# Ledger of designs, part 37: VH-VL binders against a6uvu3

Target 1, 145 residues: a6uvu3
Amino acid sequence: MDKRITLIGSKIAKTGNEFIYCGVLEECSECRFKKICHDGLIVGKRYRIVSVRSAKHPCIAYGDGVKVIEVEPSNNFTILIESKKALEGLTLSHSDIQCNNILCKYYNLCHSEGMPEKYKIMELHEKIKCPKGNSLIKATVSTIN
Key: E = the ipSAE of ESMFold2; O = the ipSAE of OpenDDE; V2 = 0.75 times the mean of E and O plus 0.25 times the DockQ between their complexes.

## First folded at step 25 (VH-VL; framework fv_felzartamab)

Design aa4 (at its last look DockQ between E and O 0.39; V2 from the best seeds 0.00; counts 0 for: pae E 2.6 > 2)
Fold by OpenDDE, look of step 25:
Structure aa4 (fold): chain C 145 residues (1-145), chain A 121 residues (1-121), chain B 107 residues (1-107)
Amino acid sequence: as target 1 above (145 residues)
Amino acid sequence: QVQLVESGGGLVQPGGSLRLSCAASGFTFSRYWMNWVRQAPGKGLEWVSGISSSGSYTYYADSVKGRFTISRDNSKNTLYLQMNSLRAEDTAVYYCAKDRTIFSYRYFDYWGQGTLVTVSS
Amino acid sequence: DIELTQPPSVSVAPGQTARISCSGDKLGDKYVYWYQQKPGQAPVLVIYQDSKRPSGIPERFSGSNSGNTATLTISGTQAEDEADYYCQAWDSSTAVVFGGGTKLTVL
């Protein structure tokens, strides 16, 4: 897996914790740790902490300082898939549900950004009543790459 | 100095639609996640929606999912909230709030003055 | 889903210490934020990341967070501190969550 080094608030710098990278703050522009903190991460992507170093460093964004952590993209995602394709253990190529209703409460699950090209269905959940009549089911999927 | 100015509030009938705007200045708008938070008269704060810096990721409270759409135009430093199928319980002052988050565990360091939305027949 | 519980009201005499609690399951493992809101005004961040003060916030404001409870403490409370106070946290499933708010009265 593609591991990355970054920094995160000391309190939440724990192995196993997950976070979403939200991007660079204006205050970070002159930070000496900017490269380590930001360059290896993708905005909106979820990461899992796999290791934590003990040393604390000052940070303008985190008042309790930050710790160096090693992270990897989180493998698990919750998405909606077509019911006909839903089988636990099956590997699928990702494709968004064909729908342009951005007002739908399931829109983000139907159009999950940052999804890899392929994933494995780990767990199936409840079927979803799609307002447009699509036969969809909620699934936990694990990224392959 | 950071400024957030909401507009677009007003009186609307149940089932109607309204679009709120938030004009941002004093910071690099495109770098920050933005949020809408509302407050019904005499009630507490309720987070409504959030949007990533690029607009690629949107989040909604369950109470507004399927009815509200958050969006942004970074070229205009403007945040929007399209509200459809409005209900009486949507009556509130709507605040735009600036995020100050690099990673999860979001919070808001600046708020606008708010704009009042009244849903009534 | 995470829920944050605050007492509806707290009263304190001028010069005394006010304490406002915010309770939630494993809240001590999260960053907690506090906002002050005066009548007719927008909320103002007064504490971030449990115990840190933004610039311009008086030193009499402090915060702590452990176990299941975060606490906003105002030492030497002044009349101007009369306001509603809201705690706030983040959850991966529910996103941003506010407490119900506490009305602080300075008697």
Scores: ipSAE 0.801, ipTM 0.900, lowest interface PAE 0.6, mean pLDDT 93
Fold by ESMFold2, look of step 25:
Structure aa4 (fold): chain C 145 residues (1-145), chain A 121 residues (1-121), chain B 107 residues (1-107)
Amino acid sequence: as target 1 above (145 residues)
Amino acid sequence: QVQLVESGGGLVQPGGSLRLSCAASGFTFSRYWMNWVRQAPGKGLEWVSGISSSGSYTYYADSVKGRFTISRDNSKNTLYLQMNSLRAEDTAVYYCAKDRTIFSYRYFDYWGQGTLVTVSS
Amino acid sequence: DIELTQPPSVSVAPGQTARISCSGDKLGDKYVYWYQQKPGQAPVLVIYQDSKRPSGIPERFSGSNSGNTATLTISGTQAEDEADYYCQAWDSSTAVVFGGGTKLTVL
């Protein structure tokens, strides 16, 4: 459990929201919350908000203020999988879709880099009209340790 | 005074390659994420790619992934875009854009003047 | 992911108020950004985080965002405000999304 405390703009401080940590602005150098906001976060990493405290605090970077949040690293990916394999809660072994159509608007969803050996289907979304006729569905998946 | 100057545009045949450069000055380049945004003639803005301050993390629009590679050299204050397998639809003015973001709601406070890439036979 | 829709054009008389809309599903749950682009020039950020003005942007520029619609408002519109205007948002992916642009004509 690699949970961390930080602060984020009040408008997006909602449980379940995700963000990528992009680093410290120069304007934060004198901020009382600088260490709380930034320590323990890795630039470029994605995090998910798991809890939110309701009090707003002033912040030079967010004109509508910030809220204290608890976050954890996010291991969820959005990919395309074959519709016949797609059942929420099912654990699948990684299997590449055999398609090299780099002109396809869905190319990145068919060829998600960094996929683990196994993943769990968390949520199914819309079916995709594949230009090559494959029967695919968009899914949110989570890594299996 | 923030300054971003793009170069390397030109005429190229379909399937060809070009490398764009963006020289940055007036800010600490290595502290900021950087982006490429393009605009086809007479059309709107389209985000192309972004890169983290260290260069360790790169992001691409679906339309260019697998063909374009963003990179940076922080010792030279320079951002790059390697464009391979170019197509007519890649014809655009390419802008270098400075990212001003802490937490994932990315926006661009300074833009370069752009460099034109034309892909045609 | 989110699609941002803008009217292709808006016309106003000098001194009147111009309103440029940007529509997207649940857009009010996101921060919205606005860019001005004059012919032959690079875009310029005029509004960030829905309603904030960068230093150097005239006070006649303002913004709002609620429900499905963000609005850029230019009060006391001047001839120099004639330009294309783009809204921009971020979603949970790493992709940046722009609206299609609105040509503001000051007649």
Scores: ipSAE 0.429, ipTM 0.711, lowest interface PAE 2.6, mean pLDDT 83
ESMFold2 (binder alone), look of step 25: mean pLDDT 91; pTM 0.927

Design aa5 (at its last look DockQ between E and O 0.06; V2 from the best seeds 0.00; counts 0 for: pae O 4.1 > 2, off the site)
Fold by OpenDDE, look of step 25:
Structure aa5 (fold): chain C 145 residues (1-145), chain A 121 residues (1-121), chain B 107 residues (1-107)
Amino acid sequence: as target 1 above (145 residues)
Amino acid sequence: QVQLVESGGGLVQPGGSLRLSCAASGFTFSRYWMNWVRQAPGKGLEWVSRISSSGSYTYYADSVKGRFTISRDNSKNTLYLQMNSLRAEDTAVYYCAKDRDIFGYKYFDYWGQGTLVTVSS
Amino acid sequence: DIELTQPPSVSVAPGQTARISCSGDKLGDKYVYWYQQKPGQAPVLVIYQDSKRPSGIPERFSGSNSGNTATLTISGTQAEDEADYYCQAWDSSTAVVFGGGTKLTVL
């Protein structure tokens, strides 16, 4: 579909995995694969791996090397939103849940990276028990553009 | 053989709207990213807009953001460009351009013949 | 956004080597593409990924890219090579950028 090609660490190069592209690293400056790795991706965007090639290539950043992968932009996200804002079909401006507990098992859902500025709530899921007492609900959201 | 045929160009007044179409054939349209590139009379090439294979991913040049909308109908093998709030500086030949590969790298192996858009009072 | 700078014009005699430059900050770290456009025609891809030639493009066309400059080289330039040439690149953003174009005249 909306495919891109890039390289990623062999250990995380699995179909279905997602990652956020964070840009060029200093270690990549002299890498012969720099163009392949970076030119097809957009900083801050979330990508889903749709296929993985078996061959490994050396990488300074990934000690176990990298594999060629095909990816597509992720347009759907699972996040936690405030229950009071939770309505299917509603368009919201994204804001992280105000919490600094990085050890919380829900931290990544409360602070999802690569989120668009606005999204549409597609499906509501279960309420979660926030250790801090926040009223939160899982939601599948989709980019509106 | 790959063919791209633009249509919909014409004369329009400033502030007006126009919708361009690009009919594609000779390749699996739904697998390729598509682009609009324009060229003002006697000037160089300017990338205008880009759309992903499924249409879920769209990009615009700063000069047209908020005014132009790129879309596609894969069932009809057609690319569109809705142009609103047209300005004199939008006057150009508008080309439909196909990405060469299915991996989203941004270069174009086939171009249409172009359609002329003239914005003038 | 990246900016690509080309000389507005280059002139060569038939049989001589034409070189068209495309300059940009750290352009060597990006893939550069080249297009040929003749009057009244759509652009034609002549070089992709710095130095690769599409099928049907004569071997006299070659490309290189290092440092801040990509170069399109036409060895043994023919009269038919007279055209406008555009370099093109992109960064890890949404932008696609063309150079200003170079008019190649074959004297």
Scores: ipSAE 0.052, ipTM 0.702, lowest interface PAE 4.1, mean pLDDT 91
Fold by ESMFold2, look of step 25:
Structure aa5 (fold): chain C 145 residues (1-145), chain A 121 residues (1-121), chain B 107 residues (1-107)
Amino acid sequence: as target 1 above (145 residues)
Amino acid sequence: QVQLVESGGGLVQPGGSLRLSCAASGFTFSRYWMNWVRQAPGKGLEWVSRISSSGSYTYYADSVKGRFTISRDNSKNTLYLQMNSLRAEDTAVYYCAKDRDIFGYKYFDYWGQGTLVTVSS
Amino acid sequence: DIELTQPPSVSVAPGQTARISCSGDKLGDKYVYWYQQKPGQAPVLVIYQDSKRPSGIPERFSGSNSGNTATLTISGTQAEDEADYYCQAWDSSTAVVFGGGTKLTVL
């Protein structure tokens, strides 16, 4: 839906590939494609390539050239949520699971920094046994902002 | 001329903590993602951590997750690595490395000279 | 996660061609980067995006990447090329992976 046009290194310009947009390089200041490459992309956001045009164009950042691509945001994440709150299709407010065990193998799924205030549950997966005894389930969620 | 200067290395006992700093100059620090890479004595390179240009996104190798914290202060052009619960296998030279890519297929065009961290009793 | 495998060492006579391999599952689908590290020094980028040289790197350095193998080639190898060489790729958009390194000896 929210498709954008940009350019990416020709070797990795393949439908289904994903990337994180890292920002404008200082070397891009005089590039004829600067606006097409960068306008509308948000630093730190993940995108998925949905189509690729075959023509190559020169680029200072990619010596083998770049191709025009169409991308969409890749907003899906896997997190752990409390099992009692978990219904597919529900919109929930984001909150961290309270746990100070930084060595837990699930730590990054419980402490999902960078999530928006609200998310929608897209798919539920397996329940897990939390070492602290919390009743948690893996979920694929999507941002809704 | 791009310069990266690491500091804060030294000798520390297992279980201890240490904070590394990397002073950056010669480029617009706040526009670039930054990395730490380490090298144990006589061993190869191991990527440790990465931080986005604003500091909002951080990434860690599995070997250091939960023990190390990368951060930056863009007003001081400085990258940091807080190292807690240090182990003997963390003994290495730690390099600060500048990222140069738009779309996440990264490479490190400039490296500091490194700072040695030794974890031993 | 991708694992990159390099031979531990390669020896070559001066003036001859050195080839250092880097192997990984479907590595040809990724961009590969090469770093040179001389004793007591920081790594220096010598090849980026499989085959490109940064400014200041001699033309005798070249690279290729296809299938499961990337290769750093040094033609007309000089004594000063004696160093450790590391390949690098990404396993995902968030991870960075290095090979184990190859010690090049010129004798």
Scores: ipSAE 0.403, ipTM 0.702, lowest interface PAE 2.9, mean pLDDT 82
ESMFold2 (binder alone), look of step 25: mean pLDDT 91; pTM 0.930

Design aa6 (at its last look DockQ between E and O 0.18; V2 from the best seeds 0.00; counts 0 for: pae O 5.4 > 2, placed apart)
Fold by ESMFold2, look of step 25:
Structure aa6 (fold): chain C 145 residues (1-145), chain A 123 residues (1-123), chain B 107 residues (1-107)
Amino acid sequence: as target 1 above (145 residues)
Amino acid sequence: QVQLVESGGGLVQPGGSLRLSCAASGFTFSRYWMNWVRQAPGKGLEWVSYISSSGSYTYYADSVKGRFTISRDNSKNTLYLQMNSLRAEDTAVYYCAKDRDYIWGSYKYFDYWGQGTLVTVSS
Amino acid sequence: DIELTQPPSVSVAPGQTARISCSGDKLGDKYVYWYQQKPGQAPVLVIYQDSKRPSGIPERFSGSNSGNTATLTISGTQAEDEADYYCQAWDSSTAVVFGGGTKLTVL
């Protein structure tokens, strides 16, 4: 029930990629894939691609075409984690960064209240030069579920 | 025909608040996602926030989360940015920007921009 | 988050070809958008989805994107093309990322 078949632009159709669903275009009104492409998706929600079918189909709105994908809802967070533990796909137990500098511009990324016990690293971003010397990297993470 | 007109900028002290408005015309405002983008004097563009066409979904840059609130009134064709706990680093020209229609957020781009309104945060 | 790097400035003689780069890790897997900003004005979209031109943008503007680098190319550069140029990409973790901007000077 959590997973669904839909379509996405072929350039972005890769397992593990995430997207925000933004709605139906007027051009989609005559598309034979309209129902499969749009039904069951919620505007503004993030989804994660769990499988991709290789066949490319024409899309009336996008000339690059689309691919059939299976998706599930995503609960993404942006946090800072220790660079030495940072590997995409790795599942980590949540542990707080030991830092009491509430004036730090990164404070909320280091001290996220209500974080789940475990999370999976979905994407790594820029490294952060911590004022206290910690080696940190910004990451998008998701609940294990 | 598409016009976006920002207002509400001005001089404010650190810790203060301002509310920006963007009056939209020349298109069906309620169909489009809307954005705020800012530019500090002499600096580059920085995306601030977006709001969905209905107003139900919002997202913010990390630098403004918890301090800024984007909203819209589709009956008045107006986009808003409530800015609280302002800091010197928030000094910028604030632009209202319109998305073009897209299905997936990865295809987001800004096809029309307003003229901007200046916010100065200084003692 | 993808970080987009642009050269701070590019100079070109009138009539010559200007190339403005935008670099980011695996940027070719994303769509890149380009904006022109003239002094005292709001940005204007000049290229979308790597290489497409909005209506009203001269054919001398073109774009490409592969590997780690996207390039805005202006053929037959004119004095009116003197402006700041920003690349932009989308990232699901932060929504929108802009490059630092490139000042194009036409001498």
Scores: ipSAE 0.463, ipTM 0.727, lowest interface PAE 1.9, mean pLDDT 84
Fold by OpenDDE, look of step 25:
Structure aa6 (fold): chain C 145 residues (1-145), chain A 123 residues (1-123), chain B 107 residues (1-107)
Amino acid sequence: as target 1 above (145 residues)
Amino acid sequence: QVQLVESGGGLVQPGGSLRLSCAASGFTFSRYWMNWVRQAPGKGLEWVSYISSSGSYTYYADSVKGRFTISRDNSKNTLYLQMNSLRAEDTAVYYCAKDRDYIWGSYKYFDYWGQGTLVTVSS
Amino acid sequence: DIELTQPPSVSVAPGQTARISCSGDKLGDKYVYWYQQKPGQAPVLVIYQDSKRPSGIPERFSGSNSGNTATLTISGTQAEDEADYYCQAWDSSTAVVFGGGTKLTVL
C-alpha cells in the first residue's frame, strides 16, 4: 500500500534511485499528468524507485521527457540517535537531535530529510564523538510499515 | 517574475565575519532548494553551499566547511550565508542561485541567479 | 568530488561554429548544464540536461554529452556570444561542480 505511481525524468528513471519529493512545479498546473505525478507523493518524503516503465511522455520540467515509475518510501536510513535509545530491534518515534550547529559534519545525520515518523533500529554502528558532548551512535533504521 | 537580490557584502578584515542575505520573490521560496555560488575576481565559478527547502539539509564545499553557515527563513523569503573566520581567498562576488526543480537526488542546476554581492577580505 | 575540465579559451570567427568541451569521468552518465557569463553580469543558463535550451536561448546553442565529454556548440557564432562559458554537474553524494570555464573569443 506504500507503493505509488509517479513520473520522473527519463535519464534518472532507474530502479534503485532515490529522490526527495519537494512539491508541484508551477509549470505543472496545466499538465495532463499532474495528478499522476504529484497526488501520491508527500512533500519532504524520500522515495525509492522500484520499477520503471519503458514508455516516455513529454514533460515541461524534464527535457528528455518522463517515464512512469513505481516508488516506495525509502526503507533504510542512516542516522544518529541518542546512545540511551540505541537498541537493535527497538522501534522509536523519530526526533531530530536537538542541535543547531549546522557546521557540524554530522548535522545531516542528526537532522535527516525524509525520515518517517517511526522507525525500527536495524543495526548499530560506531559511537560518534559529538562536539557538544552528546552521546550519539550511528544507526541504520528502517521505516515501520 | 523571479528575483533574487543579494546584500550584505563589503570590506572585512581577515578573521572577521559577515552575513549575506538573498531576498527572493516571484516564486514559492519555501519549495525550492537554494544555493550560494561565488566567483573570485578574474576566476571561475565555485559552488559554496546549498540548503534544502525546509532548511534541514545543508551541504558545503570543503573550502568553507566549518566557517560558513547557510540558512533560510521561509517566512521572510530570505536565504542567508553566515561567513566566519574569513580569509583573503574568500574574496569574491557571492551569488544566490535558485534550484530549477522540486526534486532532490536526481539532478541539480540553477535557473535563476542574483546579481551578486561583493565580499572583499583584506587587511 | 567529480572534476570537470574545460579548455581555458576558444576562438572562433564570426559565423563559424564554436565548440567548447567539458570532460569528466563518466560524465555522460550525468546531466551537464552550461552557463554563459558576460563581464560584470551573473551567469545565465544556456543549456540544461545535456542538450535542452531554456526559453529565450537562441537555437544556435546546442549541447551534447556522451562518454566522458560534454560539448557546447554554438553554430553561426555571433559577436554577442563572446563570453565565459561554464559547464556544471552534480553528484548527490558530494557537491555541485563547475568546470574551470572557457573564454570564447569571437575574432
Scores: ipSAE 0.024, ipTM 0.663, lowest interface PAE 5.4, mean pLDDT 89
ESMFold2 (binder alone), look of step 25: mean pLDDT 90; pTM 0.924

## First folded at step 26 (VH-VL; framework fv_felzartamab)

Design ac1 (at its last fold request DockQ between E and O 0.40; V2 from the best seeds 0.65)
Fold by ESMFold2, fold request of step 27:
Structure ac1 (fold): chain C 145 residues (1-145), chain A 121 residues (1-121), chain B 107 residues (1-107)
Amino acid sequence: as target 1 above (145 residues)
Amino acid sequence: QVQLVESGGGLVQPGGSLRLSCAASGFTFSRYWMNWVRQAPGKGLEWVSSISSSGSYTYYADSVKGRFTISRDNSKNTLYLQMNSLRAEDTAVYYCAKDRTIFSYRYFDYWGQGTLVTVSS
Amino acid sequence: DIELTQPPSVSVAPGQTARISCSGDKLGDKYVYWYQQKPGQAPVLVIYQDSKRPSGIPERFSGSNSGNTATLTISGTQAEDEADYYCQAWDSSTAVVFGGGTKLTVL
């Protein structure tokens, strides 16, 4: 667990929230928290909030203040899976949906490039209507390895 | 002052390709994430894609992932959108938008005037 | 995930106060942003982080967000305020979500 510290707007400082770190703003150039906010994070990397300190601090970038958070790296994906396999917390082996309709608006969710061989279902979202009649549901999944 | 000027829109057949450009001025382009947002005629706004300040990281709405490629050339202060396998539902005005975000809870402080893409037989 | 609902239109007399709502489940737990779009023009950010005005936006524009509803308020509404207004937040995957837009008419 490679924990890092940063500060984020108080409304979105909630355990379980995820974000991609996008970098330093010019407004932060004179901020005393600049190093704490930014030096532990990598631009483009996804993080998950694992703890939140309750005290608010003033911040020019967030008008209602910020809270100190601990984060860890995350590699979550959104994919489509068969509804019959869809149970939060379950670990599954990845298998592509057999469909070659490259013009389907859901094509990339059915054919996830770079997906690890096994994944854990973190959150289920809405079912979609597959043009071929497959029973599919959107899911946020996490890499296991 | 910040200026963003899109170009490269036009009429294209379904399945075709088109490349959009956005010329940026009035700010240090290489320090900001950039975005494409589209608006179908008579409809609302839809975020399409984001690219990191260096160009190393790219993100896409599910509706365009695998078909569209965002890129940038920081030496020319230019943002690009390569659109492949175009569909009728891609018909929209495409806006270039400047990002002011530390984390991926994005919002857009400046927008270009847009360029129209029409996908029709 | 979240859907942002706006009324399709709002009408107000000149000089009166216009209020444009944006509703979503637990929207008060998020930051809300507002954009003004005049016909044939690009959107312009008028409110960020619920209630803050960017430089150059008149003080007659204000915002609030609590519970399930964010509100854009324009006091002393002027003819040039006629436009479409969009609210914006994010879903749980941090994808940007826009409301459907509200046409403000100043009669």
Scores: ipSAE 0.593, ipTM 0.805, lowest interface PAE 1.4, mean pLDDT 85
Fold by OpenDDE, fold request of step 27:
Structure ac1 (fold): chain C 145 residues (1-145), chain A 121 residues (1-121), chain B 107 residues (1-107)
Amino acid sequence: as target 1 above (145 residues)
Amino acid sequence: QVQLVESGGGLVQPGGSLRLSCAASGFTFSRYWMNWVRQAPGKGLEWVSSISSSGSYTYYADSVKGRFTISRDNSKNTLYLQMNSLRAEDTAVYYCAKDRTIFSYRYFDYWGQGTLVTVSS
Amino acid sequence: DIELTQPPSVSVAPGQTARISCSGDKLGDKYVYWYQQKPGQAPVLVIYQDSKRPSGIPERFSGSNSGNTATLTISGTQAEDEADYYCQAWDSSTAVVFGGGTKLTVL
């Protein structure tokens, strides 16, 4: 997969942990590690730590220092899918739930960004009562590699 | 020299709508996630909503989902909170809070002085 | 989902050490943040990432986090430290979470 190297706070630098990249701080602008830390990540995206190097480096943003980590885009997502397609173990091609109600509390689950082209349904959760009348169910899905 | 100035608060009837604004200065607004946190009179802090730097990602507390919409205009260094279908329990001082997080364990390094929203008949 | 529990109030005599706890499941695995709020004022960050002080925060403020409990410690408590204190953490499912707050009274 598309692996990247970055830095992360020492406390949360653990293999298997996931994080959301939130962006660059002004304090990072003159940091010698800025390129390694930030250039390979996309704001808002979730990543999984694949490996961690033991050495600690000082960081203005993280008082306990940072460690070098290898990451990959997270493979697991929580989304809403049509109930008729919902079966654990099934592989589906991703498509957003078509809806223009941005005020809906399920909007982000219906319009998840960064989704893979295909995914496998790993776990089904509760059925969702869609205000538009769509038959939807919450599901944990995993990227098909 | 970070400054956050909330505005738009006031008295509104239940079921009404209100739009809050937060004017930001003293930092590169477009780099940071922004947040709304509210505090009912005599109560504790309650996170309301967050928005990513570009506005592509938004998050809401369950108590406001479907009713509140967070947005931002980076060209104006302004954060917004559109509040619809307001309820009495939405009565609170609403704070604008700046994020200082690179990786997901988010927190707020600066707060505005807040704007009071009172929902009452 | 996580819930952060704080004692509603703590009292301390001037010059003594105040300790405010914040409890939550696996809280020790997370970064914890603390905010001070005085009457009629906005919250102020006093501790970040468990034990770090922002610039301008007195050295008498310190923090720790292990197991299921984070602790804000104020050594040599001053009258001006009388305020409400809130712990805060982040969770992947619920995003930002605050404790219920603790009113610190300096006797």
Scores: ipSAE 0.864, ipTM 0.948, lowest interface PAE 0.4, mean pLDDT 93
ESMFold2, look of step 26: ipSAE 0.495; ipTM 0.740
ESMFold2 (binder alone), look of step 26: mean pLDDT 91; pTM 0.929
OpenDDE, look of step 26: ipSAE 0.813; ipTM 0.916
ESMFold2, fold request of step 27: ipSAE 0.450, 0.498; ipTM 0.725, 0.737
ESMFold2 (binder alone), fold request of step 27: mean pLDDT 91, 92, 92; pTM 0.929, 0.936, 0.935
OpenDDE, fold request of step 27: ipSAE 0.836, 0.845; ipTM 0.950, 0.947

